# Ledger of designs, part 25: VHH binders against Glutamate 5-kinase (proB)

Target 1, 356 residues: Glutamate 5-kinase (proB), of Aquifex aeolicus (o67209)
Amino acid sequence: MRIVFKIGSNLLETDEGDIDLSFLSKLAEGIKKLHSFGDKVLIVSSGAVLSGAKKLGIKEKPKDLTLKQALASVGQSYLMHLYDTIFSNYGLKVGQVLLTKDVFSKEKEERFKNAKSTLEKLLELGVVPVINENDAVAVEELVFGDNDFLAVYVSFMVNADLLVIFSSAGGLKDDKDRIIPVVEDIEKVFKYVRGTGTSFGTGGMRSKLEATRLATTLNIPVIITSKEENILDLRNLKTKGTLFKPSKRKLRNALKVIATLEEPKGIIVVDRGAQEALKAGKSLLPAGVVSVQGNFKRGDVVSIQNEEGLIIGKGKVNFSSEEIEKIKGLKTSEVRKLLNTTKDEVIHRDNMVIFL
Short names: E, the ipSAE of ESMFold2; O, the ipSAE of OpenDDE; V2, 0.75 times the mean of E and O plus 0.25 times the DockQ between their complexes.

## First folded at step 15 (VHH; framework vhh_7d4b_2)

Design x6 (from w3 with T100V S105A; at its last fold request DockQ between E and O 0.56; V2 from the best seeds 0.00; counts 0 for: pae E 4.5 > 2)
Fold by ESMFold2, fold request of step 17:
Structure x6 (fold): chain B 356 residues (1-356), chain A 123 residues (1-123)
Amino acid sequence: as target 1 above (356 residues)
Amino acid sequence: QVQLVESGGGVVQPGRSLRLSCAASGFTFDDYAMGWYRQAPGKQRELVASISGSGGSTNYADSVKGRFTISRDNSKNTMYLQMNSLKPEDTAVYYCARGVYSRWAGYTYFDYWGQGTQVTVSS
């Protein structure tokens, strides 16, 4: 069984802000036991920038991109030292793997293949890969936060059987502040992470649900739990946290590629009726399109968004952004006359992935 | 603790202008995208405008393009919506929203909302 553990920056620390060496030891002991069952384990670890800031005694959150990149370098070195030192006490070997987003690009398939082969070889050698984004050379703006999506992409790359996300919340809580043990339809639980104008936070759970939705769409079960979890129970999908069941819809590999490796070139906003039709397996028709964002060509992948701002899917368009702008809201006969085309669907169902 | 406080709503005649403000606190404002939503009676909330953390990218619903302008002043932790040429159909409660851009996901999602400010376009 292949299990990916995602460990965020705030969970890696005690409530007092020191590095939680006890948790790292518990994790190492649990992984040793999982290895005895023949399981393979990978870790996706966050916190390089903040760990670097702590190492250097910088108390305020850094704002400058170059400073953030330097702190990531310092923090990543420190984190890997801790993983290596503590895991060695349990006879475990670790290997650092730093990835950039372009590794997960259809245009650069050789990089995806090389990263996958490296991770597979490390697992074959009995090594626990410890994976993070290569923040020191990232050209995009760095944000403080967890890289939950990186964990999903890694899980896809290695065909993981389970993704476990550690969270200080310990799982998804309902409106009565109780942990929901099992979620079958993730769309129905987004209501528990909506905020209002009063002073309360999601604790980062909204981003975890966004990432979990992608993972379950890829047919990967997800557990969100706390550091108080029994590590060995996880191989049986038994948790004190929340189990998110994988989608019942088996996804073809081509659609998994669209969901992960194809960068969206824009956004199409759809109405409620279109959303329900898409969930039922129908194609996206111009009549259901509310608006178009971005500039894209026929054949490009776009994101599909509902009117409440939730991204509900991705797909390849049959029309350019300019063409969709002209035909949105129109009936099929009007589209054929206006664009002189035989294609009726904005996105055909066979080229579309709908997130639950 | 995240706080989003809208102001500037009111009653106005068609064709006139209003400027909405959203004061933000409890988070690093520059790190987040921002958006304006509206909800007319009996309808669901809709995103009418959004702006990136740096202010370099904006998006608008078709119904407000050319009439509404979103902006932000990161030194004051404030977002604005300039609403020109107002129409009766613009009548709604307008909500400030905080957005998270995920470069790995490639899109923005909104996680916090203000209490809203009423805009009424009549007479």
Scores: ipSAE 0.290, ipTM 0.650, lowest interface PAE 4.5, mean pLDDT 85
Fold by OpenDDE, fold request of step 17:
Structure x6 (fold): chain B 356 residues (1-356), chain A 123 residues (1-123)
Amino acid sequence: as target 1 above (356 residues)
Amino acid sequence: QVQLVESGGGVVQPGRSLRLSCAASGFTFDDYAMGWYRQAPGKQRELVASISGSGGSTNYADSVKGRFTISRDNSKNTMYLQMNSLKPEDTAVYYCARGVYSRWAGYTYFDYWGQGTQVTVSS
């Protein structure tokens, strides 16, 4: 089986602020065992900027983009040195792959194919790929976040059988602070991180759930667990943390492309009725649209948001943002008259991915 | 540790105004989008307004558009919600939230929430 391990920046550090070499050793040992079973393992790492700052003795958080990029460069080099050194003790070889979001673009299919080919070749050679974001050349504002989504995209790229996200929380906790062992429907557990009541979810867990939702939609099971996890147990989807089961719905390849390779150019907010209809597999009608954000054209992909501010899907629009602004909330008969169109759907069900 | 503390809530008559404040600490404030949520009794929590990190972009729910104004002072690590022409239907607990833009996902999600402040509009 193919397994992707996501390691956050906070997990690479001890309470004293040093790199947790014991955890890296544990990972290496576990991976070696997995290799003995014929499994392929990829690591999605994080914390390049922070590692760079530490290496250079910079105590103040960098605000400048160029400085962040430079720190990422230094930090990534340092991290790879640690991976290489520790993994070598266990007879493992590592390879670095730095990715940017543009690698996952429908318009640049060649980049995607090349990256995939590189990863496949590394796996063929028995090398453990260590993947991180190429922050040094990132054009977008670097927001300090965990590479949770990167891990999902990598999992998609290599057709991973399992994504494992290591967390200091050890798993998703319910309102009684107990780890939920199995989640079949991820939408039912978002309430534990939405801050309703006494349980204010940690920002870190929210990020993980957002990414996990995408992964399960793509039919990839996800485990969120702690550093104390028995790595061999993961082969059987046994965990001390939380197992998120993949969606029961098989997603068509065309929709996987929409979910992963299409950048949304706007947001359509839908009402509760529309949300329920979409969940039931229906198309999005103008009557169910509450608001539209962004500037986009017919045929563009947009995010779908509910009234609670939750992104619930993505889809290709049949109308421009300007047109949608005019027809939002209208009945089909009114829409036809206003736009002189035969199209009834804002987004057709065949061009839409729902994360619910 | 990330902290969001709301203030400015209270009881007001219809047509009056309130100004809510959210004091943020424990993170680089201008790196994050911010937002206001509200939850009325027996209803689901809903997004009321959001603002980008720089303050250059704002969004509003249709129900509050033209009446509410979201703003932020990054030098003070504070976000505001000016609520004018208040209606009984605006009665709710209002929550401050931190927004995270994911370049991979291509959208903003909210990850931290305040304790909330009660706003009651009644005659």
Scores: ipSAE 0.696, ipTM 0.850, lowest interface PAE 0.6, mean pLDDT 91
ESMFold2, look of step 15: ipSAE 0.279; ipTM 0.653
ESMFold2 (binder alone), look of step 15: mean pLDDT 85; pTM 0.851
OpenDDE, look of step 15: ipSAE 0.558; ipTM 0.789
ESMFold2, fold request of step 17: ipSAE 0.144, 0.170; ipTM 0.572, 0.532
ESMFold2 (binder alone), fold request of step 17: mean pLDDT 85, 85, 85; pTM 0.845, 0.846, 0.847
OpenDDE, fold request of step 17: ipSAE 0.676, 0.666; ipTM 0.842, 0.838

## First folded at step 16 (VHH; framework vhh_7d4b_2)

Design y1 (from x6 with A61V; at its last look DockQ between E and O 0.51; V2 from the best seeds 0.00; counts 0 for: pae E 4.2 > 2)
Fold by ESMFold2, look of step 16:
Structure y1 (fold): chain B 356 residues (1-356), chain A 123 residues (1-123)
Amino acid sequence: as target 1 above (356 residues)
Amino acid sequence: QVQLVESGGGVVQPGRSLRLSCAASGFTFDDYAMGWYRQAPGKQRELVASISGSGGSTNYVDSVKGRFTISRDNSKNTMYLQMNSLKPEDTAVYYCARGVYSRWAGYTYFDYWGQGTQVTVSS
């Protein structure tokens, strides 16, 4: 089976702030055993900026994008040295792969295919790819926690059987601080990661749940667990943490592409009634549209947002943004008259992915 | 520790204006998108307006477009909502929210909210 492990900065460090060499050794030992069963393993690793800051003695959070990029360069070199050194003690070889967002674009399909071919070849050679974003050349602001999404996109790219996200929390906890062992409806558990007022934020787990929602929609199971996990149990979906089951709805590959590789050109906000209809597998009708944001044309992909601001899906529109503005809220008969068309759906159910 | 503190709410007559402020602390303000939510009694909380970290991109729900203006002053770590031509339907608790833009997902999700400030529009 193919397993993607996502490891964040806080898992690479001890409570004293040093790099956690014992965890790296435990992971390497576990991966060696997984390899003996014929499994393939990839690692998505973050922490380059913070590791660079620590190595250079910079204690305050960097504000400047150029400084963050420089720190990522220093830290990435250091992290790969540690991975290579520790993993070699277990006979494992690692290969660095640095990716940028544009690798995951339908418009640059050749980059996606090249990255996929490289990862496939590394796995064929028995190498453990260690993947991070290429932060040194990123043109946009660096946000901690974004590697959770990178891990999902890598999992999609290599057709992973399991994504494992390590977290110091050890799993998703309910309001009584108990680990929830299995989640089938991820939307019902988002309440445990919403912060308010002066309370300590749960932004790290929030990012993990956002990414997990995409992964399970793509039919990829996710485990969120701690350093104390039994690595071999994970291949059988046994965990001390939280197992997030994949969606029961099998997603056609074309819809997986819409969910991942197609950049949305705008946003359509829908009301509660439309949200419920979409969850039931129905098409989006003009009557359920509350507002339209952005400029887009027929056939473009857009995001679908509920009134609370949650992105609940993506789909290809049958009408332009201007046309939707004219027909929103109207009945089917009114749409036919106004646009002189037989098409009634804003987004047909066959061209739509719902994350709920 | 993230803190979002709203102010500027009150009771006003229809057609009047109010300006809400949100003082932010405990994070690098410029790095985050911000938004205003509102919740009327017995209704679901809704996103009213949002603004990018730089202030260069704004979005509004149709019911307030042309009447409300979201803005931010990154030097003061403060976001504002100028509410003109207020209607009784605008009566709600208004919440400041911090947004994280995910460049991989291509959208913003909101992870922190303030405790809210009451706006009441009545005769």
Scores: ipSAE 0.295, ipTM 0.666, lowest interface PAE 4.2, mean pLDDT 85
Fold by OpenDDE, look of step 16:
Structure y1 (fold): chain B 356 residues (1-356), chain A 123 residues (1-123)
Amino acid sequence: as target 1 above (356 residues)
Amino acid sequence: QVQLVESGGGVVQPGRSLRLSCAASGFTFDDYAMGWYRQAPGKQRELVASISGSGGSTNYVDSVKGRFTISRDNSKNTMYLQMNSLKPEDTAVYYCARGVYSRWAGYTYFDYWGQGTQVTVSS
């Protein structure tokens, strides 16, 4: 089995504000055991900025991008030192892989391939890859996140059999604060989610569920569990937390999935009718578009959002944001007349992924 | 602890205006997008408007475009919804929501909601 462990920044911290070395040791021990069974393990880590701040004695949340980048650099070095030190005690070797969002862009297919090859080679060598965002060179605004989506992307990249997201919550809880052991349909459980307001990071359950939704659509089971989890049990999908099963909806074209992992350049809000149509495997028509956000061109990838504010998919648009603004809500005949086009779909079904 | 407290709701006649406020605490306000949801009786909750952390980007549902304006004052940790030309169909409980932008995902999802404020538009 190939297993991806996502470790959020909050989990790497003790109550005293130090790095949780005990947890790292536990992970190392568990991974060693998994290796004995022939399993391959990757770690998606977070908390570089936070770790850097701690290392330098900075107590205030950094707001400046350059400062964040610098802190990420310092923190990443420190984190890797800890990983290497602790894992070495268990006879494990680690390798650092820093990724940027562009690695998953259509325009950077070669970078994706190279990254994948690197990870595969590390696994072949018996090395535990430790993956994090390359914040130090990020050109976009750094948002403090727990790399939930990065974990999903990495899982996809390496064809992981399981994604494990560690959470302080220990799992998804229902309205009675009971852990839901198994989720067959993730859409039914979003109602239970409230995020966490931490000063550093966005490691709330909502983020985890959003990422999980994507993962399950990609046919990757996800376990959300606590640091107290028995790592060996995970091989059998046994967990004290929550198991999210892969979606019954199969992606029609796996190759197109990579394209959908591209960073969205905007958001298209769709009405209920369109949502149902999309769920049924149909294309997005102008008539179903409620609103458009962002500035994007034909061929760009955008997020699809329902009227409730839920992201329900991604897809490549056939029209620019300006054009969509003009044609939203219109029938096909009206669209053709207005734009002098033969295209009927805002997003063709073959160019979209629906998370529902 | 994240707290979102809505205010400004009430009963108004059609065509009138209301201004909702959301006071946020427990997090760095300007780091997060914000939004307004509403839920009418017997209907599902719907996103009405959203605004980026800096306030530079806004989004509206079609039914409120031109009538509602979302804004924020980061110095006061407060978000607003100016509702003009109110209609009976605008009657709902309005909820303030915190939005989280994910660079990796490329979109904003919402993770916290206030308790809501009732807006009633009736003759």
Scores: ipSAE 0.411, ipTM 0.733, lowest interface PAE 1.2, mean pLDDT 87
ESMFold2 (binder alone), look of step 16: mean pLDDT 85; pTM 0.848

Design y2 (from x6 with Y107W; at its last look DockQ between E and O 0.43; V2 from the best seeds 0.00; counts 0 for: pae O 6.1 > 2, grease 24.8 > 24.2)
Fold by ESMFold2, look of step 16:
Structure y2 (fold): chain B 356 residues (1-356), chain A 123 residues (1-123)
Amino acid sequence: as target 1 above (356 residues)
Amino acid sequence: QVQLVESGGGVVQPGRSLRLSCAASGFTFDDYAMGWYRQAPGKQRELVASISGSGGSTNYADSVKGRFTISRDNSKNTMYLQMNSLKPEDTAVYYCARGVYSRWAGWTYFDYWGQGTQVTVSS
């Protein structure tokens, strides 16, 4: 069984703000036991900036990108030292792997294959890969929490059987502040991370749900739990947190590639009727298009968004953004005449992934 | 603690204008995209307008294009929605929202909302 553990920066802290070495020890002990069952384990870890700040005695959160990159450099070295020393007490070996977004690009497929081969070899050697984004060379603004998606992409890359996301919340909570033990339809639980009528934040869990939707669409189960979890129970999908079951809809590999390796070039907003039709496996027709955002060409991948602002899918368009503006609401015969084409779908169902 | 506080709502006659403000605190404002949502009685929330962290890119719902203008003043940690030529169908609670661009996912999602401010267009 292949299990990816995602560990966030805030989970690495004790209540006193120090690095939580006891949690790392508990994790190492659990991984040793998982290895005895023949399981393979990978870790996606945040915490490089945090570790760097603590090592240099910097107490306030950095705002400057260059400072964040420098702290990540210092902290990544320190963080890996902590993983190595603690895990070695349990006979575990770790291997550092730093990735950038371009590894997950269809246009640079060899980068993906090389990273995958490296991770596979590390697992064969009995090593626990510890994966983070290469923050020191990141050219875009660093945002805490974005490693939830990195964990999903790593899970896809290694064909993980389970993704476990550790969260201080301990799982997804309902409107009565109770942990929901099992989620089969993730669309139905997004209401628990959308506030109404008050200024309050659910942003940490919202990010995790967004990442979880992608993972379950890729047929990867996800557990969101706390550091109080029994690590060994997780291989049996038993948790004190929330289990998100994988989608019942099996994705073809081409659709998994669209979902992961192809960057969306724009957004198509669809109405509720179109959303229901897409969920039922139908193609996107011009009549269901509410608006178009961005500039894109025929064959580009776009995100599909509902009127509430939720990204519900991705797909390859048969028409450019300009052409779609012209054909909204038209019948197929009118589309064919206006654009001199035989195509009648904005996105064909065979080129579309729905995250519902 | 992330906080978003809307102001500037009220009751106005059709054809008039209102300007909504959203005061933000508890985060580095210019690192985040921002958006305005609205929810009319008996309807679902809709994204009305969004603006990038720098202010260089904006998007609008078709129903408000040409009438509404989103803007931001990063020196004051404030986002605005200028609403001109108001119609009765613009009656709604308007919400300020903070957007996060995920470079791994390749899109923006909104993670924090304010409490909202009521806009009523009637006569």
Scores: ipSAE 0.169, ipTM 0.598, lowest interface PAE 5.2, mean pLDDT 84
Fold by OpenDDE, look of step 16:
Structure y2 (fold): chain B 356 residues (1-356), chain A 123 residues (1-123)
Amino acid sequence: as target 1 above (356 residues)
Amino acid sequence: QVQLVESGGGVVQPGRSLRLSCAASGFTFDDYAMGWYRQAPGKQRELVASISGSGGSTNYADSVKGRFTISRDNSKNTMYLQMNSLKPEDTAVYYCARGVYSRWAGWTYFDYWGQGTQVTVSS
C-alpha cells in the first residue's frame, strides 16, 4: 500500500508550544512497521513558518510576506532536521520535497512529471518523502493552512491507496459529538461541519472535508483521525476516527481530473438551479452565476461554490472574472449582445469537475 | 476559544436599515476572512457577504448586492454588516462566520459560526 500522512502544524506542537517529538517518534515507529509490510509512506507536513518563528524566538505573528518567507525557510530546515533525527533513530531515511502550486498547473506539466518521478524514486529507495509547500519562494501571500489539499494532490500524484489526515478533532463528529466511524457518502455529512473552536486550527474540519471530498472523488479513501491512532491499524482501514470511502460517483473523464488539479484563480458562486444543472452534467451558464471572486483570465481554473458556501466543483472558465461579473445572472441572448460573443457557457462541462 | 458574537438584530420595517456587528475573539482576527450567513425559516443557510482579512476584498450574494455592505475593523476585532433597503425576504437569522483561505484550493471556506442574531423585516 501507498499511504500519505497529512500532518497539520497544530499537531506538530505540544501544549507547551514545543515541537511534538513524541508524535514524530510514534510516526517513525509506525512507518517502520508499515515498511516491514512493504508499504510506502509519504508525509505531507506543515508548520514551517511557525517552526521558524519558534526557532528564532519570534513571538509576534509575522504579517510581512518577506518575513513569513524567511521564517518558512528557517522553519523548514528545522523541521527537516527533526524529521531526519527522529526517523534515523528508527532506521528510516527521509527526503525533502518542496512543491509550489504551479507544479499542479497545466503549464507546468513537466514539473509535475519530474516531481512525480522524484517521489517515485524516493519510494523505490525506501525513503520517506516529506512534502511541504515551498513557502520561502511563494509569490503569493502565505496563508494559514495545513496543506489538506496538497495532501490530496500528492496522493493523486503517487496513486496512493490511502490518505490519512491527522486532526485534533480525531474524526468527523455528528450532531451529538460522536465520531462517525464510516462515511459512504460525504455529501450527507457536511451538515455536521460546524465551528472548530480551535484558535490555531488553520485547517478546520470543513477544509478537511473539502479535501476529503476531492480525494474520494479521485477514488482515494480517506481517514481522518487523531494522533492517538494506531498507525498499523490504518493498513486495514481500521481507525478510531472516520473512514471516508471512495465516492460512487465516477469522474466522467480521468484526464479532466488532472486539468482540474490546478490551483483555482477564483471562485464562482452559483445558484441552486445551476447547482442542480451541474449535478446533472450540464455546463455552467451565466444565468446561474451569483457572484465572482478573484481576478482571473479566460482559460483559468476556478472553484465553483454554491450559495451555502460549499465547494461543489472546479472548472476552466471561458470568460475573465471581469467579464463574468458583467454577465452574471444574464440570459444567453443578453450575454451575446453584451460581450459580442458566441460563447454561451461560463464553464463547459468538458472542462469541469463536479464533486457532487 | 474562538468566539463570534453577533449583535444589532431586530425588527424593522421594509426600506429601513440595520447594522449588524460581530465581535470576534479567541483568534488573530486579521488573519482570517470573515463572512455573514443567513438562514430563513424553512430555508437553507446561505452566504450573504464575505470580506478578506485585510478588508481589501469583499463579496456579496446577488440578492443583497447594492444594499448590504460588509466591513471590518481589525483594531476592534469586529465585523459589520450594513443592511440598507431591507426587504421582507431578508428576514432570517444572521450568522457571523470565520473564513479560512486555502492556498491550494484557492478558496475561502467557513469553519466557525456565531449563535446568530434575528433580523425581521415586516410591515
Scores: ipSAE 0.026, ipTM 0.404, lowest interface PAE 6.1, mean pLDDT 86
ESMFold2 (binder alone), look of step 16: mean pLDDT 84; pTM 0.845

